VHH binders against o26951. Designs and how they scored, part 18

Target 1, 206 residues: o26951
Amino acid sequence: VEYTHFKDLQALEMERGRLYETIVVTWDDSMVGNAAPIGVLCTGDDTVTLYLYQGTRTVENVLNNGRFTVNVTLDPLIFTDSTLGDLEEDMFSHYRDFLHLRGADAFFTAEVVSVKKLVKRDRFGESELHVVKARAGDVMRAESFRMALNRGIYAVIESLIAYTRAEFSDPLVLRERIAEMNRVARKVGGPREKEAMRRIIQALES
Short names: E, the ipSAE of ESMFold2; O, the ipSAE of OpenDDE; V2, 0.75 times the mean of E and O plus 0.25 times the DockQ between their complexes.

## First folded at step 9 (VHH)

Design r01 (framework vhh_7xy4_2; at its last look DockQ between E and O 0.65; V2 from the best seeds 0.59)
Fold by OpenDDE, look of step 9:
Structure r01 (fold): chain B 206 residues (1-206), chain A 123 residues (1-123)
Amino acid sequence: as target 1 above (206 residues)
Amino acid sequence: QLQLVESGGGLVQPGGSLRLSCAASGFTFSDYSMSWVRQPHGKGLEYIATISDSGGSTYYSDSVKGRFTISRDNAKNTLYLQMNSLKPEDTAMYYCAKGTDYFEFEPSEYDYKGQGTQVTVSS
């Protein structure tokens, strides 16, 4: 795969305030790669934020060497295999001193700027969260690149699915589901996703 | 006309407790995560805690974990901070803050903060 080099995240049409579903690739001191599905929040033309939880190779490697790549792919098997286990060694390629996902539609290099350690409490208990702010470096885009998956559009699609199944659903469960998706769209969606949710909600209430 | 009004601050001895409140208006309170930050005299803003829009998740800085509890009542448009086992180093102006992003953990990234309420911990 041949990549074209760009200077910032505009080349991938990533916008501030949007959360994108990506594969984050990290590595240890022996350059053994690790891949994990990670939601990446775009915070600027060349800045991103990651929320990494304890007990993973991803967080360990990021904290250790302060570098990673964010990879864009639409292959569901990459997401599945990287979640259930890990990718094989041949699924990683070198870009300078970085590793990235082989065959990715796009990727960009990232260097950690700051890390904040927090304690998260929820219904499952306490966990350690690392808020990682990073600067995007080289942005590499393949001809196959179309778009980066974002959670805003996901929220809209899931809402529409729920809408089409409304007659088979508990009204209270449906309402809560739509409310949840609407919150996602409001937080990380763009104007069109927000408008879509407005229309869906209006249709459900009519 | 967004407004955040903090209350509940005061003077307390070390080991004591306070409960801060923040009354929110001018926006849909239940749609946003809310945070508490504080500013000691002569120092910059420090992050304390965040609660998700639904209240299902809370986040704490290491400096206050186990001692402070953030909560909210969306029906009352009110944010709370229960502060237990207070220490002199907790002395600061405390602010309620509204975020705009998915998660808000940096004081400089908040959309708006209130006028603040003073907390002084001293023997």
Scores: ipSAE 0.588, ipTM 0.853, lowest interface PAE 0.4, mean pLDDT 92
Fold by ESMFold2, look of step 9:
Structure r01 (fold): chain B 206 residues (1-206), chain A 123 residues (1-123)
Amino acid sequence: as target 1 above (206 residues)
Amino acid sequence: QLQLVESGGGLVQPGGSLRLSCAASGFTFSDYSMSWVRQPHGKGLEYIATISDSGGSTYYSDSVKGRFTISRDNAKNTLYLQMNSLKPEDTAMYYCAKGTDYFEFEPSEYDYKGQGTQVTVSS
């Protein structure tokens, strides 16, 4: 795969404030690769933020060497396989002193700028997480690149599907479905996704 | 116009408790995450806690975990910080802040409009 080099995240059409679904590649001191689906928040032209939970190889590798790649792919099997197990060794390629996902539609190198350790509490309990701010270095885009995934529009679409079936749906199930989609849209989306969800919820009240 | 008014500070003995309030106006409070930060005398801003727009998620720095609880009442446009087991190192000016439209844990990125409320922990 042939990559063109770009200097910032605009080449991947990433916008500040939106969270993108990516494959983050990390490695240990022996350059043994690890891949995991990680949401990556764009926080500037060359800055990203990751929310990494304690107890994962991703956070351990990031804290150990301060480097990783963010990889863009639309292949659902890569997301699935990297979650359920380990990708095979031949799924990683070298770029300078980084590893990246072989055949990614795009990737960028990242170097940690700062890490803030927090305790999160939610409906799942209490977790330790590391808020990792990183600077994007080389941004590499293949001819196959089309988009970096953002779940915001799909949360809106799922809510609309549920809304159009409201008279045929259990009201409790409908309300829970739309509440969950609203949580997604608020987590990953921007102002337009949030406004869309507000309008859908208002329409349900009439 | 966006406005944040902190209150509830005061002088307290070590081990004591205080509850801070932040009254918000001039924006749709329930659309935004809200945070507490503090500034010890002669020091920079220190992140304390954040609460999501709905209140479903809360985040705490290590320095206050288990002792402080952030909460909100969206019907009253009010943010709270319950501070228990206070220590002398908690002495600081406390500010509430409105975040951006996404989660940010860097105090320099927050919107500040209030004067803060002083918390002093001393025997």
Scores: ipSAE 0.556, ipTM 0.849, lowest interface PAE 1.4, mean pLDDT 90
ESMFold2 (binder alone), look of step 9: mean pLDDT 80; pTM 0.814

Design r02 (framework vhh_7xy4_2; at its last look DockQ between E and O 0.68; V2 from the best seeds 0.55)
Fold by ESMFold2, look of step 9:
Structure r02 (fold): chain B 206 residues (1-206), chain A 123 residues (1-123)
Amino acid sequence: as target 1 above (206 residues)
Amino acid sequence: QLQLVESGGGLVQPGGSLRLSCAASGFTFSDYSMSWVRQPHGKGLEYIATISGSGGSTYYSDSVKGRFTISRDNAKNTLYLQMNSLKPEDTAMYYCAKGTDYFLFEPSEYDYKGQGTQVTVSS
């Protein structure tokens, strides 16, 4: 795969304030690669923020060496296999002192600017959350690149499917489904997804 | 339009407690995560805590974990910060804030509309 080099995240059409579903590649001191699906928040033209939970190799590697790559792919098996197990060593390629996902539609190098440790509490208990701010370096895009995946539009689509079947749905179940999708759209989406959800909710209240 | 009014600050002895309140208006309060930050005199803003719109998740900086509790009452459009075991280092102006929906832990991205409430811990 041949990559064209770009200087910032506009090349991937990433927008400030949107969360993108990516594969983050990290490695240990021996350059043994690790891949995990991670939502990456675009915070500027060359800045991103990651929310990393305790007890993962991703957090360990990031805290250890402060470097990683963010990889764009639309292959659901890569997301699945990297979650359920480990990718084979031949799934990682070198780019200078970084590892990246072999065959990614795009990737960018990242260097940690800061890490803040927070304590999260919810109904399941207490856990540690690492807020990692990083600066993007080299942005590498292949001709196969189409988009950085943002699942906000799918929250809208799921809501519309539920809306068209409202007459045949339990009203409480419908309300909970729409509330769930609205939380997704607020978490990951941009202004247009949020406005779409407002219109759908308003239509359901008619 | 959007308004946030902090109250409940004051002078307290080390080891003491205070409860801060933030009255919110001009937006749908329950739709947004809300945060507390503080600014010691002559210093930058320090992140303290965040609570999700429903109140189901809370987040705390290491500097206050175990001592401070963030909460909200969505029926009253009010955000709270219970501060226990106060230390001289907690002396600061405290602000409540509404984020931009997605920059939950970045105080530079928060919207601040009040003058804050001063907390002074000294003996």
Scores: ipSAE 0.525, ipTM 0.843, lowest interface PAE 1.7, mean pLDDT 90
Fold by OpenDDE, look of step 9:
Structure r02 (fold): chain B 206 residues (1-206), chain A 123 residues (1-123)
Amino acid sequence: as target 1 above (206 residues)
Amino acid sequence: QLQLVESGGGLVQPGGSLRLSCAASGFTFSDYSMSWVRQPHGKGLEYIATISGSGGSTYYSDSVKGRFTISRDNAKNTLYLQMNSLKPEDTAMYYCAKGTDYFLFEPSEYDYKGQGTQVTVSS
């Protein structure tokens, strides 16, 4: 795959405040690669934030060497295989002293700027969360690149699916589901996603 | 006309407890994560805790974990902070804060905060 170099995240149409579903690639001191699906929050033209939980190779590698790549792909098997296990060695390529996903539609290099450790509590218990702020470096885009997957649009699509199944659903469960999706759209969606949610909610109430 | 109004602050002895409240108006409260931050005298803003819009997830700084509990009542548009086992180093002006990002863990990320309520922990 041939990549064209760009200077910032605008080349990938990543916008401040939006969360993108990506494959984050990290490596250990022996340059053994690791891939994990990670939601990446765009915080500027060249800045991102990652939320990494304890006990993963990803967080270990990031904390150890302060570098990683963010990879854009639409291949569901990459997401699946990297979640259920790990990718094979041949799924990683070198860019300078970084590893990235082989065949990615796009990727950018990242260097850690700061890390904050927090404690998360939810219905599953207590967990340690590392908030990683990073600066994006080289942005590499392939001809196959179209867009980065955005959680805002997922919220809209899931809401529409719920809407079409409303007659087969518990009204209270449906309302809560839509409310959750609306919260996602409000937080990480753009104007069109927010408007879509408004229309869906209006339709459900009519 | 967004507004956040904190209350519940006061003077308490070390080891004591306080419960802060934040009344929110001017926006759809349940759509947003909310945070508590504090500012000791002569120091910058410090992050304390965040709660998701639904209340299903809470996040804490290491300095307050196990002692503070953030909660919310979306029906009342109110944010709470239960503070137990208070220490002198907890003395500060406490603010509730709103932002626009998915997660709110940095004071610089908030687009609005209240006028604050003073908490003083002293013998």
Scores: ipSAE 0.489, ipTM 0.822, lowest interface PAE 0.5, mean pLDDT 91
ESMFold2 (binder alone), look of step 9: mean pLDDT 81; pTM 0.831

Design r03 (framework vhh_7xy4_2; at its last look DockQ between E and O 0.54; V2 from the best seeds 0.00; counts 0 for: pae E 3.2 > 2)
Fold by ESMFold2, look of step 9:
Parts: structure tokens; C-alpha cells; sequence
Structure r03 (fold): chain B 206 residues (1-206), chain A 123 residues (1-123)
């Protein structure tokens, strides 16, 4: 796979304030690779923020060496396999002192700028997480690149499907589906996804 | 015109409690995470807590966990900070701050910060 080098995240069409579904590649002191699906928040032209929970190899590796890659792929099997188990070692390639996902449609190198350890509380209880701010270095894009994945539009689409079938649906099931999709759209989407969900919810209130 | 107006500060004894409020206007309040930060005299800004747009997730620095509770009332466009078990080191100017969107928060970066309310913890 042939990569073209770009200076910043505009080459991947990443927008400030949106959270993108990526494969984050990290490694230990022996350069043994680890891959995990991680939402990556674009915070600037060359900055990203990650929210990494305690007890994962990803956070352990990031805290240990301060470097990682963010990899763009639309292959659902890569997301699935890296969640349910480990990718095989031949799924990692070297780029200078970094590892990246072999065959990624795009990847960029990242170096940690700061880490804040926080206590999060929600309906599931409390947990510890690390808010990692990192600066993107080399942005590498292959001819196969199409887009960095954002779930916001699909939350809207699923809501619209549910809305158009509302008169044939159990009202409780419909409300639960819309509420779930609204949480997704507000978590990962930008202003347009949030406005779309607001309009759908308003339309459901007859 | 975006505005954040903090209130509820004052003088309190160690071990006491205070509740801070932040009245927000000029933006869709529920679309954004909101934070409290503080500035002790002669020091830089210190992150305290963040709450998601819905209020479903809250985040705390180690220095205040277990003692402070952040909350919001989206119907009243108001952010709160309940401060219990106050210590002299909690003495600072407290600011509320608007995040960039619903979930995103950057503990060291904010779109807008209010004028602040002074909290003084002293015998």
C-alpha cells in the first residue's frame, strides 16, 4: 500500500468537535502491537483527544511511551476482531518508530501532549479514565481512503427509519430507540446531527 | 450574546459547604458540556469538574472527588457545584466554563469562561 504524506488532519477531512471511530495502534516496550477500536475526538488541525479507560492495554501503552497511531478503516472485521480478541502480529507495519495497522486506508502518528486522570460518574457507577491530548505528526493517506468514520449520521438514519414506521410501532419501543440514537448523535455528532435529532423528536410529539 | 454568571461564593469555615450557581444564556445550554474551574490567588487555572450536556456523565479531578458534585438544570439553563467538606486549599475564584459541544470537554480549553465567584475557606 502506497501512502501520500500530508501535514495535518484536513487531509482526512476530520472536523473539530466530531468523534471518529478509528483503530488506535499502540505497542509495549518490545514493540508488540495492540489494536483497539477507539473514538478519537478531533480538537484542531493537528490535535486529537482520546478518552481511555483504566485497565486496558491501550491506556497502559500510551502512558508508557507517549506515542501511538490512529488508523482509518471501514472494514467491520477489523473493528470486530480487535474487540473480541487480538489482531495477529502480521496486521502491524512499521513506520519510523511507530506501528500502524497494515493496509489502513489512512493513518497518522500521534504524540501525547498531556494526560489528565479523572473520575467519571454515570448511571453505571464510577470509573477512572485518562483524557489524552495528542498532536498528530505525519498524516499518511492511501488511494483507498474514503472517509474517517463518524456514527452521527447513522444515528439520524436509524431514527428516521423508526419515525416513518411509528404508526406500526409500539410507542415504548419507538421512544427507547429514538432516545438511544439521540444519545449517540449527541455524543459523536456535530451541530447538524444534533439539530436533525431535535427535529425528529419534535415531530414525534404530536 | 453569550453570558455565564457565577454566584453563591462567600466565606465559609473549614468543613463547611457552599453551593455555586452559573446562569447561562446566549447558546443552547443542553448542547454543551459545562465545567467548573478555579484559580487560587497567584496561581493558574485548575480543573475541577465537568458535566455532559444531558447531565448523565460527570467528571472530577482527584482534588475534589468525593467532596464536590457538579449538576445542571437544563430547563433553567443553570449549572451548579455543590461543595462539601471544604478545606482552606479550596480558596479560589471559581469559574464556570462552556465546552465546545455535548460530550467533548478539554480540561485545559474552553469556549467561554464567566467572571467568577470568590470562595474563601478560613476559620
Amino acid sequence: as target 1 above (206 residues)
Amino acid sequence: QLQLVESGGGLVQPGGSLRLSCAASGFTFSDYSMSWVRQPHGKGLEYIATISGSGGSTYYSDSVKGRFTISRDNAKNTLYLQMNSLKPEDTAMYYCAKGTDYFYFEPSEYDYKGQGTQVTVSS
Scores: ipSAE 0.297, ipTM 0.729, lowest interface PAE 3.2, mean pLDDT 88
Fold by OpenDDE, look of step 9:
Structure r03 (fold): chain B 206 residues (1-206), chain A 123 residues (1-123)
Amino acid sequence: as target 1 above (206 residues)
Amino acid sequence: QLQLVESGGGLVQPGGSLRLSCAASGFTFSDYSMSWVRQPHGKGLEYIATISGSGGSTYYSDSVKGRFTISRDNAKNTLYLQMNSLKPEDTAMYYCAKGTDYFYFEPSEYDYKGQGTQVTVSS
């Protein structure tokens, strides 16, 4: 994939105050990559905010090296596989000293500016949340890039969010939510969305 | 015509309690996360707490965790902040702020905030 270089997030039509579903790629000191679906809040032409919960490789790597990439893709299997496990090594490419998602429609480099720790409370207890502010650097856009929301990928993303929170959710509520999203995927999703939902449901039943 | 109106502020001794309210109008209250922020005199805005649209999740800054409780009544379009074990450093103008369907934790990211209610903690 060939990328064109741009200076800021306007090239990706990212608007201040909007949250975008992305794949965040991080790495450890040995340059072993990690990918995770993360909602990224655009806060300016070259600034973003991420909300990272404790206990993940993503937050660990970000806090350790202060760098990551934000990758734009609409492939539901990438979202699914990165959530249920992790992507294979060959799914990561190098851009300078950064890793990004191979074949991404777009990506930009990011450097941490500040981190704030918060405490989340719900009926299941307390958890630690890291609010990460970052500066966007190089913005790389492929010809295939388009930012369009479809109901199929939405359903998959919502299901994955529910999946990651399953340990701290009412099983009945979770079941209903997944059923609802699966209905959406069946109705308006393509083959990959349907396969993604199948994998999510399988993982939940395991 | 979005409007947020804070109330419940006042003078209280250290260790005391206050309950702030924020009456919201002009938007579908339950669709948005809501936050409390405060501004001490001569200082910038400080984040305090956020509650999700449904009220199922709450978030707190380290400075107020364990002492403050954010809550909401969607039927009344009202946001609350229960403040216990108040300290002199809690003295500030307190604002309720409207988020979006997502969470915001930075005062500069909010679309709208009210006129504020003054809280003074002093012996």
Scores: ipSAE 0.386, ipTM 0.777, lowest interface PAE 0.6, mean pLDDT 90
ESMFold2 (binder alone), look of step 9: mean pLDDT 84; pTM 0.858

Design r04 (framework vhh_7xy4_2; at its last look DockQ between E and O 0.55; V2 from the best seeds 0.00; counts 0 for: pae E 2.3 > 2)
Fold by OpenDDE, look of step 9:
Structure r04 (fold): chain B 206 residues (1-206), chain A 123 residues (1-123)
Amino acid sequence: as target 1 above (206 residues)
Amino acid sequence: QLQLVESGGGLVQPGGSLRLSCAASGFTFSDYYMSWVRQPHGKGLEYIATISGSGGSTYYSDSVKGRFTISRDNAKNTLYLQMNSLKPEDTAMYYCAKGTDYFEFEPSEYDYKGQGTQVTVSS
């Protein structure tokens, strides 16, 4: 795959305030690669934020070497395999001293700027959360690049699915689900996603 | 016309407890993460805690974990901060802050915060 080099995240049409579903690639000191699906929040033309939980190679590698790549792909098997296990060694390629996903539609290099450690409490107990802010470096885009998956549109699609199944669902559960998706759209969606959610909610209330 | 009004601050001895409240209006309270932040005199804003819209998830800074508890009553549009085992280092103006749909841990990134309530921990 041939990549064209760009200066910032605008080349990938990533916008401030939007959260994108990506494959984050990290590596250890022996350059053994690791891939994980990670939601990446765009916070500027060259800045992103990641929320990493304890107990993964991803967080360990990021904290250890302060570097990673964010990879854009629409291949569902990459997301599946990286979640259920890990990708094979041949699924990683070198870009300078970084690893990235082989065949990615796009990727950008990232360097950690700051890390904040927090404690999360929920019904499952306590967990350690690392809020990682990073600077995007080289942005590499392949001809195959179309778009990065956005959680805003995901929220709309999931809401529509819930809507179509409303007659088979607990009304309270449905309401909570839609509310949750609406919150996602309101935060990380654009004007059209927000409008879509408005229409869905209106239809459910009618 | 978004409004956040903090209350419950005061003077307390080290080891004491306080419970802060924040009355919210002008937005759908349950749709948003809410946070507490504080500003010691002469210092910048410091993150303390965040709670999800449903209240199912809470997040804490290391400086307050185990001592502070954030909670909310969506029926009353009210955010709470239970502060136990208070230390002199906890002395600050405490602010309620409106978040978004995701984790908001940077005080400078909040959409809105209230007028604040002063907490002073001193022997």
Scores: ipSAE 0.392, ipTM 0.779, lowest interface PAE 0.6, mean pLDDT 90
Fold by ESMFold2, look of step 9:
Structure r04 (fold): chain B 206 residues (1-206), chain A 123 residues (1-123)
Amino acid sequence: as target 1 above (206 residues)
Amino acid sequence: QLQLVESGGGLVQPGGSLRLSCAASGFTFSDYYMSWVRQPHGKGLEYIATISGSGGSTYYSDSVKGRFTISRDNAKNTLYLQMNSLKPEDTAMYYCAKGTDYFEFEPSEYDYKGQGTQVTVSS
C-alpha cells in the first residue's frame, strides 16, 4: 500500500469535537504489536484525545512507550478480530520507529503529550480512566481512504428507521431503541446529531 | 446570553459538608459537559469533576474521589457539587464551567462566566 504524507488531520477530514472509530496500534519493548478498536477524539489540527481504561494492553504500552498509531479502516473484520483476540504479527507494518496496521486506509503517528487519571462513574459502576492527549506527527493516507468513521449520523438514521415504523411497533420497545440511539449520539456526535435526536423524540411524543 | 451563577459556599469546619449549586442560562444546558473547578488563592485552576450532558457519566480528579459528587438537573438547568469530608486543602474559590459539546478535562478550555463561590475550611 502506497501512502501520501500529510502534515495534519485535516487530510483525514477529522473535525474537532468528533469521536472517530479507529484501530489503535501499540507495541511492547520488543516491538510486538497490539491492536484495539479505540474511539479517538479529534481536538485540533494535530491533536487527539484517547480515553483508555486501566488494565488493557493498550494503556500499558502507551504508558511505557509514549507512542502509538491511529489507523483508519472500514473493515469490520479487523474491528471484530482485534476485539475478540489478537491480530497476527503479520498484520503490523513498520513506519520508522512506529508500527501501524498493515493495509490501513490511513494512519497517523502519535506521541503522548500528557496523561491524566480520572475516576469515572456510570451505570456500570466505577472505573479508572486514563485521558491521553497526543500530538499527531506524520499523517499517511492511501488512495483507498474514504472517511474516518463517526457513529453519530448512524444513530440518527437508526432512530429514523424506528420512527417510520412507530405505528407498527410496541411503544416500550420503540422507547428503548430511541433511548439507546440517543445515548450514542450524545457520546460521539455534535450539536447537529443532538438536535436531530431532539426533533425525532418530539415527533414521537406528538 | 450565557450565564453561570454559583452559590452554596461558606465557612465550614474540617470534616463538614457543603452543597454547591450553579444556575445556568443562555445555552442548551443538556448538550454540554459541565465541570467544577477550583482556584486556591494565588494558584491556578484545579480540575475537580465533570458530568456528561445527560448526567449518565461523571468524572473526578484523584484529589476529590470518594468525597465529592457532581450532579445535574437538566429540567432546572442546574449543576451541583456535593462536598463531604471537607479538608483545609479544599479551601478555594469554586467555579462551575461550561465545557464544549465533547469531553475535555483541561480547565483552560472551559467557559467561566460566574464570579465563583468561596469555600473556606478552617476551625
Scores: ipSAE 0.419, ipTM 0.802, lowest interface PAE 2.3, mean pLDDT 89
ESMFold2 (binder alone), look of step 9: mean pLDDT 83; pTM 0.848

Design r05 (framework vhh_7z1x_3; at its last look DockQ between E and O 0.43; V2 from the best seeds 0.00; counts 0 for: pae E 2.03 > 2)
Fold by OpenDDE, look of step 9:
Structure r05 (fold): chain B 206 residues (1-206), chain A 123 residues (1-123)
Amino acid sequence: as target 1 above (206 residues)
Amino acid sequence: QVQLVETGGGLVQPGGSLRLSCTASGFTFSDYSMSWVRQAPGKGLEWLSGISGSGGSTYYADSVKGRFTISRDNAKNTLYLQMNSLQPDDTAVYFCAKGTDYFVFEPSEYDYWGQGTQVTVSS
């Protein structure tokens, strides 16, 4: 994929105050990549905020090296595979001393500016969050880049969120939620959304 | 026109309790996160607590965790902060703030603020 370089997040039509579903790529000291679906809040032309849960590889790597990339993709299988397991090594590409998602429609480099800890309480219990503020660096956009509303992919994302919280939820309630999302994916999703839901359901049954 | 009006502040003794309210208008209340922020004399703004649009998720700073409880009534367009076990260092002006999105909880990411309500904790 060929990328064009831009200076700020306006090139990606990211708006201040909006949350975007992305794939955040991080790495350890050995440059072993990690990918995770993360909601990224745009806070300015070159600033973002991430909310990272304690105990994940993502937060560990970010706190360790202070760098990551934010990757834009509409591929539901990337979201699914990055949540259910690890992406293969060949799914990562190098940009300077950063890793990014291979084939991403766009990505930008990020450097941590500050980190704040806080506590989240919801129906699943209490959890520790790291609020990570970061500055965006190089913004790389492919010709394939586009932003579109897709209820199918959102159904997949919601299902993945439910999946990550499965250990804290009522199994019957969880399955009902997944069934609802699967209905949406079947109705308005494409083949990849349907395959993503299949994989999620398979994972829940394993 | 967005408006936020805080009430419930006042003078209370150490160990006492207060309940703050924030009435919102001029926007779809349930579509946005809300937060409480305070400013003590000579200090900067301190984020205390946030709540998602639906109220399903709440967030707390370590400084108030276990003592303060944030809640909201979307039918009444009202945000609440129950403050227990108040201490002198809780003395400040307390503001409610409108988030720019459903899940946002950062002081610099709010687009509207109330006028604030004074809370004084003193013996």
Scores: ipSAE 0.085, ipTM 0.586, lowest interface PAE 1.4, mean pLDDT 89
Fold by ESMFold2, look of step 9:
Structure r05 (fold): chain B 206 residues (1-206), chain A 123 residues (1-123)
Amino acid sequence: as target 1 above (206 residues)
Amino acid sequence: QVQLVETGGGLVQPGGSLRLSCTASGFTFSDYSMSWVRQAPGKGLEWLSGISGSGGSTYYADSVKGRFTISRDNAKNTLYLQMNSLQPDDTAVYFCAKGTDYFVFEPSEYDYWGQGTQVTVSS
């Protein structure tokens, strides 16, 4: 895979305020690679924020060496395999002092700017997480690049499917489904996804 | 025009409790996450707590976990901070803050601030 070097995240069409589904690659002191699906929030032309839960190899490696790569892929098996187990060692390639996902449609190097530890509470309970702010360095894009994944439009689509079947649906189940999709759209989406959800909710209330 | 108005500050004894309110206007309140930040005398800004637009997720700095509870009432455009077990080093001006369209934990990234409300905990 041949990569073209770009100076910032605009080359990947990442927009400030949107959260993208990526594969974050980290490594230990022996350069043993680790890959995990991580949502990455774009916060500027060359800045990102990650929300890393305590007790993962990802957070351990990031806290230890302050460097990682963010990798763009559309392959659902990469997301699945890196969650359910470990990717094989031949799935990692070197780029300078970084590891990246072999064959990624794009990747960028990242260096930690700051880390803040906090407690999150939600309907699933209480968890400790690290908010990691990082600066993107080299942005590398292959000809195969098409997009960085964002779940916002799919939350809207799932909501519309539920809306069109509302008269056949249990009202309580429908309400919870729409609330769940609204949480996703607001977490990952931009203004247009948020407005779409507002319109759907209003239509259900009339 | 965005406005944030904090109320509920005052003098409280150590071990006591206080509830702060922040009334919001000039924007769609439920669309945005909100945060509480404080500034102790002679210190920088300290992020304390945040809450998602729906209220479904709340976030706390280690310094206040277990003692402070953030909440919101989207029908009343009001943000709250319940503060329990207060100690003298909680003495500060407390601000509510609205960030950009996405949730942030850094005070420098907030777009709009209230004027603040003084909380004083007598030793």
Scores: ipSAE 0.444, ipTM 0.820, lowest interface PAE 2.0, mean pLDDT 90
ESMFold2 (binder alone), look of step 9: mean pLDDT 85; pTM 0.867

